# Ledger of designs, part 2: VH-VL binders against c7peq0

Target 1, 252 residues: c7peq0
Amino acid sequence: MHNKIYNSFIDRKAKGIKSFAVLIDPDKVNPADIADLAAKCTAAKVDYIFLGGSLVITNHLDECVQQFKTLCDIPVVLFPGSPSQVSRYADALLYLSVISGRNPELLIGQHVLSAPAVKKSGLEVISTGYVLIDGGAPTTVSYISNTTPIPSDKDDIAMCTAMAGEMLGMKVVFMDAGSGARKPITESMISRVASQVSAPIIVGGGIRDAEKAYLNCKAGADIIVVGNAIEKETSLIKEMADAVHAAAPVLK

## First folded at step 16 (VH-VL)

Design j1
Fold by OpenDDE, fold request of step 17:
Structure j1 (fold): chain C 252 residues (1-252), chain A 120 residues (1-120), chain B 112 residues (1-112)
Amino acid sequence: as target 1 above (252 residues)
Amino acid sequence: EVQLVQSGAEVKKPGASVKVSCKASGYTFTSYYIHWVRQAPGQGLEWIGYINPEGGRTTYARKFQGRVTMTADTSTSTVYMELSSLRSEDTAVYYCARNRYDSSGYFDYWGQGTLVTVSS
Amino acid sequence: DVQVTQSPSSLSASVGDRVTITCRSSQSLLHSSGKTYLSWYLHKPGKAPQLLIYEVSNRFSGVPDRFSGSGSGTDFTLTISSLQPEDFATYYCQQYTHFPWTFGQGTKVEIK
């Protein structure tokens, strides 16, 4: 399989460049708003569009992917709640294993079932260690996954979990407080994980302002993912993108 | 028998709008996407966009964003393509075509085409 | 966008002739799934285009055996083994491996 998107992750990380990803839920987004959203993302130089949701209510994934592909040149990366949510029109798929939990279905069971479809799609598959962190309240992710998130104050557990994922061959670590998280992941935890993991680190959940995005980058996050905050206020796209990009300016 | 029947030729002034219809028959209307493709004189085929008749979701090529509107009427199994702010460069034969995404992106059935002429 | 170029732009042939049309893409049309998404259409003036071939070499339903498609990567060919009177038309190739989908400029097959 080709590794274009993954290579972009590691290349940017190696250069100290921080990346900003906008998370869009295909089931929640109004199709009429996608054009404006794409324009704002382009103007803000958003690095990735992440498409995905925890629930599979409707099947509009292909349409959403194609809309973004027509409207902008930003890579579209699938961030599915289920491994079966795939579209051959996307640029890559984060193949998520919930390694913070002990649900065998989320570790490997669903992957076995979806593997033929994923392979048939021809998508770049990026093996991802998904680390769910307690965001102060039950989130959709925690409820759907039926797994206990790592407590927000247990930095060492998060670190060890991420390390294990990396040593098992997972190419990316995704730390997520979940959709609707009341408390974002702490900088301390991010820093602790980053100190022991060489793989790109994606951080999402509960990020509501540019400052937090910036601080997470400084703590060691390579990619910042924001969904809910942007859905409510699209004007935050530019502010957050600028903050993330400023966290590690590209040396001329 | 699957058929797509389009409306007749149109002559418009620059700046005007044109609305072309495509009536589908011989299959379940909401089970297939309808795409629009045009061909200017001496040019190749150019993809404009498509509509999902089920729910009316649309996807347009970047070039036509803001100028094209596609709609579907399930009661009459008809899809419409409206192009506004017409220019001389919009002179072309416009085609509707049926498509599925499941395994192949080919167009299995086409309308007969509608000539749209934009002239001052 | 992926550019698709046909050759020749036009050709003259007689009934019974073997006709070959080429389509070249600016990028490989081989998808990572192993499939190659290229189709061919026949188009007569004032009529609806007709699908002939999909996925490089699969004949669409009702298409005569004299039509065949071949190729790989960036180079593809439509062959008419024995040209019939009803085959005088313009032929188009289309790639749908990469979005947005794009078409060749067409090849007009005329009577010699």
Scores: ipSAE 0.745, ipTM 0.883, lowest interface PAE 0.7, mean pLDDT 93
Fold by ESMFold2, fold request of step 17:
Structure j1 (fold): chain C 252 residues (1-252), chain A 120 residues (1-120), chain B 112 residues (1-112)
Amino acid sequence: as target 1 above (252 residues)
Amino acid sequence: EVQLVQSGAEVKKPGASVKVSCKASGYTFTSYYIHWVRQAPGQGLEWIGYINPEGGRTTYARKFQGRVTMTADTSTSTVYMELSSLRSEDTAVYYCARNRYDSSGYFDYWGQGTLVTVSS
Amino acid sequence: DVQVTQSPSSLSASVGDRVTITCRSSQSLLHSSGKTYLSWYLHKPGKAPQLLIYEVSNRFSGVPDRFSGSGSGTDFTLTISSLQPEDFATYYCQQYTHFPWTFGQGTKVEIK
C-alpha cells in the first residue's frame, strides 16, 4: 500500500510518459465551481490534482479532498503550505523541504514538529526537494521563508541544489517559479537539472500556455503543474494536458 | 442529552421539492458534521451528503448533486435538506446523523427519521 | 464505490441464542494508518438508528457487553452472545475507510 503515487511517478518516467497536474488552492476555489473543474480535469485526462494553500485547519482540507473524491477518480496529492496540513482522504503528501533556501525551519524545523501527525495520517509521504527559482518578482514564499530564489540564469546552482537533494534522500525534485511568477523556469535550467538527477522532476510557476508546457517536458520535466493560469481560464486544462501528454519522445 | 429532532412526514407530487429540518440540541452544534441518509421501502441505507454547520460547506453524493441543497442555521441549531425534482423512487425515510470532525466517520446520534412520500 | 454485503439477509432466533452477522467488503478496509474503519448499527422501524460498534471492535458508550465486533481486511462479524427481547431489529454495517462511506444492505433478526 506504500508508495503507490510515487511509483506512478517512477513508472511513467521510465516509460517516457509526461504527467499533468492541476494545482488548486482550497481557500481560493469557489465550492460551486469544483464540480465543473473536476469534470474538465476528467475529460482532459489530468493525471493528478495537487491541493495546496495556506490552510490552517484540517476540516477545510478534508472537505475539499472529499468533494473531489465524490466527483472524479483523479489522485489527490497534497501540496501544503505547511507540513502539518494533512487529510487521511488524500492519496499522498508532497513533504516539502525548501532546499534552495537557508531557513532551518523550512529545511527541517517544521517537519520535526509535524512528523507525528503526518505519520498518524496514514498518507503516502513523498520526500520532495523544493527548489525555488526567481520568477521575475518577489513571492510570498521568498519573503516568509527568508530565502532568496535561485537566479533564473544560474543553471549550475539549480543543478547542484537538486543533485544534493537527491543524494540526501529526496525522492522528487520540485522546481517552482512561485505563484504568480512573471516568467517561468527556463528550458535550459530544466535540462541542466534533468541531466544530473534520476528523481522525477516537477516543474511549476508561470506556465501560461501549452507550448511552454510542451517545451518544459522536452527539456526533461516529468510532471507539469499549473495553477494560476487554470484559475483564470479553466478552458486551458485540455490544451495543456494534451500538450504535456504529446511531449513524450517518439520512440519505438 | 444529545438529540436530533426532525420535521414531520411530507407528501409531495413528482417534480416538487421537499425541505426537511433537523434540530440539534445537547451539544455544540458547530463542532459536528450533519449527514443525511435515506432508506427507501425494502432497501438499505443510502448516504446523501453532509454539511459542516461551521461556515455551511457541503459535500454531496454524486447521485444527488444538482438536486440536493443543505443549509444550516446556527442561531436555531437546525440543518435543512432540500431535495428538488422529486421522483417516485425518492419516497423514503430521511435521517439526519452527526459525526465528529476528527475524521472518525461513524454516526453516533441519529434523528428519528422523516417519511417523504412522492405520489401523483 | 466500495460494496459492503451482509450475510444473512435475515435470520430467526430465540431469546438467549448466540447470533452472528457477517459483513464483507469488496476491498480491504485496512487504512494505510493501520486502522480499520467499520461500524455496526441497530435499527428498529420508526426509531432512530443506534450505534453499537465502531472501528471494528470498540463498543459505543452504553452498549451492553453481549455485543462484540471482530474481523479484519474484508471480513467482519457482529456477535450477540445471548439475544435479548430488545435485540430483535435490523443490523447494518458501515465502512468508512473509503470515501464515499457505504452501508451494508441490512440483516433482520426476527423472533423464532
Scores: ipSAE 0.453, ipTM 0.778, lowest interface PAE 3.2, mean pLDDT 88
Fold by ESMFold2, fold request of step 17:
Structure j1 (fold): chain C 252 residues (1-252), chain A 120 residues (1-120), chain B 112 residues (1-112)
Amino acid sequence: as target 1 above (252 residues)
Amino acid sequence: EVQLVQSGAEVKKPGASVKVSCKASGYTFTSYYIHWVRQAPGQGLEWIGYINPEGGRTTYARKFQGRVTMTADTSTSTVYMELSSLRSEDTAVYYCARNRYDSSGYFDYWGQGTLVTVSS
Amino acid sequence: DVQVTQSPSSLSASVGDRVTITCRSSQSLLHSSGKTYLSWYLHKPGKAPQLLIYEVSNRFSGVPDRFSGSGSGTDFTLTISSLQPEDFATYYCQQYTHFPWTFGQGTKVEIK
């Protein structure tokens, strides 16, 4: 029962199988559209549903998790944007430390405040080193939270950051260009990070087409996450899932 | 006094639809989920789904997806459940019940039930 | 869905008897938070069901102390220590550890 989602990450990585996750913000998604989203994710064999947003309140989160649980069998993983983003009905929680920045509140401070509620939730907690990469536009998180993303051309800084996170005990590395990023993370940076960590690597932000999703997988990403682009154009779910899954021939 | 008062019994033909109402009083209507649960003759209780009256968000059991619609009218503190494409096995007493938002999951107050009979 | 099975399906008893109803779940109802989410309801024909017990053993407001709940894991019991005339009804258990929430098929308690 514990570590079921984390074990799926490492087992699939060991087999060279790439995973596709759809990110949904409960406060932005139209509730009437969730049934159609769930059906499309099921038909496309999406591997994970990530739920989360910056300002999600608890009863919207519970409702959204419960809707997906009645509509499909895809694991639901929480992507926390605030201390209130906990639902006992989800399968796991990505417990994010923003290791790319120097803001102590994003590194550990918010976790001290949320830890009692996270523990009481009973969720599988997955320690995640969150590496924010400059996506070509300022983000709300970079200004309001006093955090500076790693520049998009500083591959060695991203690599050292991820390496340090893994050595400090992070089980997963999440490289993210941010919601609404103008530019996705470069394949060069993904390759550099992947060459030096054994932890599963999640990549998100600014991925708008199947070719980029495929190339990110070939560069070493294990899990591709796409959010707002899919909500605006749900037909992309099948295209992106197919591309991610096609990048994963088992050669070992 | 918390009360959930449902509309009266209905007799319907197969293929029709039915709309059952549940009027809430004695509490803040938008602070609780309203669930629908039914009991067919000789059967136990079966959960159908719920509505959050704040904003009208719904979750339906997989068995009822596509056949059930729930709505809420906050001006009258009333929830409606509509079940379409009726068939004889839909003959049941339909109950509304309320539940707190905080993930507690039990139903503290129920309506009196509405008998829906589907017969040719 | 998690299945919940009650036994017996019916029983006959006299006023003053001790009555025991069991509820068995297809999966453990122990949540990883340490809590167990099981409730019991009383239902009479033509009337609204009434909550008796929540979270295995907690009596709901106004429920007489002759009603008690116990159990853990997959096995749970509702006990009526001294049956009263108003207790002849059908009793349901409900699990709410796993979504969707599910009910037992009911136990009818009849007068002998």
Scores: ipSAE 0.462, ipTM 0.781, lowest interface PAE 3.4, mean pLDDT 88

Design j2
Fold by OpenDDE, fold request of step 17:
Structure j2 (fold): chain C 252 residues (1-252), chain A 120 residues (1-120), chain B 112 residues (1-112)
Amino acid sequence: as target 1 above (252 residues)
Amino acid sequence: EVQLVQSGAEVKKPGASVKVSCKASGYTFTSYYIHWVRQAPGQGLEWIGYINPEGGRTTYARKFQGRVTMTADTSTSTVYMELSSLRSEDTAVYYCARHRYDSSGYFDYWGQGTLVTVSS
Amino acid sequence: DVQVTQSPSSLSASVGDRVTITCRSSQSLLHSSGKTYLSWYLHKPGKAPQLLIYEVSNRFSGVPDRFSGSGSGTDFTLTISSLQPEDFATYYCQQYTHFPWTFGQGTKVEIK
């Protein structure tokens, strides 16, 4: 039970099922829009709701989580900008280490500080190797962390980084071009990583259409995360979800 | 002393709206959630939703989505619950209850209740 | 939603009696943190419900020692060691491990 969400990742991956996650910022989302959003996600058979903000500005996390929990049965996974952003009402927490960078605070420092609170929350904790890829625009993460993302054309670096994360025991690899990314992660890079990593691979950042979502899945992504695009146009939720669900995995 | 004082009993026709008030005192108004719970005759307690008086964010049960509106007036330390499109099934005693911002889920103080009767 | 069922729905007792009320949940209320989130309330007609017990066994401030809570997992009990005249009321359990929070249907304690 403590690994319910992670087990779902593994199970779906093993079956060749691709998953679609909608990313929502608790501080940016209008509470009045959540009901409609939840309904659309449900109708589109969205697999996960990822809740996360780059900054903890307000204490709306619990409220946001609870609201989704009342409105739909979609698992709510915390995707925090900081390890301290926790809510016991969520289904799981992606415990992110920025392994693409060399900032000790993002590797382990912040985790040490947040560890008691995270433990106390009782959340399922999913150790996640966060791999920041250059999306052509500075991200909040890169700015705050003063970390340099992996260049978009350095597939081998991304691969080696992901491999290292997995070998260190991280359960999930999250490749992210960041919020507001101008350039999404290439299929080439995804494929290169997927060829060497057995852990579930989450891909986010800069995905603006169903075709890209589909191609990322075909390249080897297991979970596609989209935030900004659907915030602008919620009608894309269904289209992207359908594309992801129709995608076949890359043969390893 | 912490107190939640609710408005008086209401009698409404089907299709009408009712607005119940809950005035809080004895504590910092914006430091606690206010929940609304109702009890129909012979039934258990049913959670309706809650409001954060700080900022006015609301969370409603799925069953009441579209029919319930909660608001807070910080100047008077009063929370309001409005239920529209009333039906006979909405006949119940409605309670406001206080809840801390933390991860606790119990209600430490309650209002005295407001009977809302919906009849033709 | 998690269903909570109380037993019995009603009971008759005399002053001085030991009274036991049971609450059963449709799933375990043990949270992964190790805490179990179950509360008990006392409710008299025309008055505000009162919190008695939280987290299964903790008495709320001002609650007499004759009230005690116990249980684990899916089965919980409220015990009144010696029923007093002021204890004739309806009692409710509430789970708040799982959102949305839910209540039992109530147990009415009446004078025998």
Scores: ipSAE 0.682, ipTM 0.864, lowest interface PAE 0.9, mean pLDDT 93
Fold by ESMFold2, fold request of step 17:
Structure j2 (fold): chain C 252 residues (1-252), chain A 120 residues (1-120), chain B 112 residues (1-112)
Amino acid sequence: as target 1 above (252 residues)
Amino acid sequence: EVQLVQSGAEVKKPGASVKVSCKASGYTFTSYYIHWVRQAPGQGLEWIGYINPEGGRTTYARKFQGRVTMTADTSTSTVYMELSSLRSEDTAVYYCARHRYDSSGYFDYWGQGTLVTVSS
Amino acid sequence: DVQVTQSPSSLSASVGDRVTITCRSSQSLLHSSGKTYLSWYLHKPGKAPQLLIYEVSNRFSGVPDRFSGSGSGTDFTLTISSLQPEDFATYYCQQYTHFPWTFGQGTKVEIK
């Protein structure tokens, strides 16, 4: 009811079932292509649609959510560029704090400003510790956030950051190499983080093929998020989803 | 005074298309969605979809996907709804209605309705 | 899709009568925000529908105070406290808590 989407993360993690989320940026997707995209996600049994972008106009976000709601039954989860980007028609909001950085506006400042609107939206709010990992090149989020990402070879720092986030009350850990990442997060880092947190782990950024998606799941990721590769080639949706779902444990 | 004025009644054969217009006046045209709702004889009201006149973005009910097209002409403050591959069950009065995009989803002003009759 | 059903489908009444119309939803219209999104419309043949009530009980601008709405959860009522000649019409409820938005089938109020 109140925690339907979060409970699905927990229930699937408890069963060892890995989830595939398609990240769609309304600013980049052609509106004429949304129907085909929704159909491909449905056919591939995609578990979540994450909507994320730099939308300034709230009605554009509502329109995107409503389009997906008329085209498929896949849960729509907001992955906002700003905590104030909400739509009452979505299923849940990833309420992101950039805990990997030291920018007070992205840690809590913007949340203070957005909290009344977020509360009034009626959305399921999922407290999410956002951990930015160096993807081998400056990313949009690294530049805009004015924070230094965690170096890609500093597994212990990523682990401690995620552990602290969970202890401080974050319900989900989101490890992200960022849009425009040259390379994805290492399986070693995923495994180190997974060894120390019970929270569901979302992994994204720089994932270009089904093999990497599968290996990230085996390393301990619970939810794989792919945006850029699918933006370039939507036929990858089924291949990626199949690989993620194949990482599930053997049925008893 | 807010007004939505629709085009006149149409009679069409099965398989044809119909295009209904809705001319808005008395308000800022691009500040409101225009929805289309129909009422078949003896039936209630059925939502078809909407258009955002700013940019022409549309959302259609699942039942009408692939048969309905909505367009807007901001220079004339007019919205059009075209329904193709008509069947006898598409006989209905078609209404346009406005909805402020920052409101909760009620329709404050409606057009007078356009009767579309589909008969062989 | 969420279904809304009105009762009665038709009624006859005289000027001055108190009239009640009910609207029942197939699931709760209480949104997680604490708000309930249900509206009522009046429709006369050959005329544009008119908004009467939004958010269960709020009268739209210019609507006479003889019209009132109430209810919660799945059950809602439109009341006309003293029926006037201009009130003989068909009335519709609309839920807009759940997308897509849906309408009741209508209640026709006729002169007895």
Scores: ipSAE 0.472, ipTM 0.781, lowest interface PAE 3.1, mean pLDDT 88
Fold by ESMFold2, look of step 16:
Structure j2 (fold): chain C 252 residues (1-252), chain A 120 residues (1-120), chain B 112 residues (1-112)
Amino acid sequence: as target 1 above (252 residues)
Amino acid sequence: EVQLVQSGAEVKKPGASVKVSCKASGYTFTSYYIHWVRQAPGQGLEWIGYINPEGGRTTYARKFQGRVTMTADTSTSTVYMELSSLRSEDTAVYYCARHRYDSSGYFDYWGQGTLVTVSS
Amino acid sequence: DVQVTQSPSSLSASVGDRVTITCRSSQSLLHSSGKTYLSWYLHKPGKAPQLLIYEVSNRFSGVPDRFSGSGSGTDFTLTISSLQPEDFATYYCQQYTHFPWTFGQGTKVEIK
């Protein structure tokens, strides 16, 4: 079946089922720790593993994907930071455009360059509108992208940005406060975007506890992504996953 | 010219460990993964895992997690596979095989095999 | 894991015979890149296995023309057009489309 991962996003959203994704940076994870991490993700019923976030040499990415594939059955989705972050062994690729910014290279320029290799990879490619939100401090993404993040109190700008992305054909909206964010994205902004966008909404950046993950889901996020907090304390995986899964609607 | 030469046959008791070597020659050692594959009597081939000799990174099949350790010595172009807590069902011929980094997944050259017998 | 099943498990043949071995996968081996990743190996007792065919139909360097591979989807064959004395061996297919990679159980080709 083509589009297996995207269809899972759509099907779960249609049912009101919230998903938890753990973001793993291959350059930050200790290879000795991967088995324990995979076991904890499996036990917590984590829905997706997102791989990426920094520069990764292609061989190391393949090896990391293969390690997770031997250690668990959780889908592995690439979150690319560069054209070299492609592995044929992954389940899907978030092919993101930084639609919050005005950098033409990150809007479409790098895609023109990378598209032949991405097509050759055979990956399921998921068109993703990447919306960078001000997290209270400069982030690696904001610096590298040379873009101004959307201010944290400008809900309508975030909404219009996501809405335009969806109208232009983006299949998924990814709202991200960025690695190292002081503040997560507000529930108000998530709710505003969710009110006008039918595409699945991924929210990440600065989420440090289960309560915030839960509240983000109630505000309209479909997929919660956590990386930094998990890197610091893997015991949070179960707490976060439980909170996200508990946020599903209670049917009458 | 390409050769993978493995260490000799071994007989072990249940609960022991075995360490098999695979010495590579005739190519750039760090340009290929080394995989280990075994064949129990009357059975097919079973993949155990691989090592990237550049940096020693490993990936093991789920069945062997926690029981297998692979290491590489680039100065001697040799890979080692150690299997611990041996059981009678670990009796097999163990092969090393090389695989190019290009994600092709086929094994162009193999070692001659090492018979490991586990008997009480 | 993707299961790969060979048939027959063994066969007896004479020098000069045409020999066909089949390999069936539990899932399609057509990768979404358009490539199909299936290889064939020859193994004689006490010797290292030898690669014969990769990517369904490509002969590895030094492999005689009498060996050919074909197939698509889930069904693949290895054909030896005219069996030679050195061809009496066990043959294995291997899929490498899906990770982890898996092997068939083998087909023994014996002298009649």
Scores: ipSAE 0.489, ipTM 0.792, lowest interface PAE 2.9, mean pLDDT 88

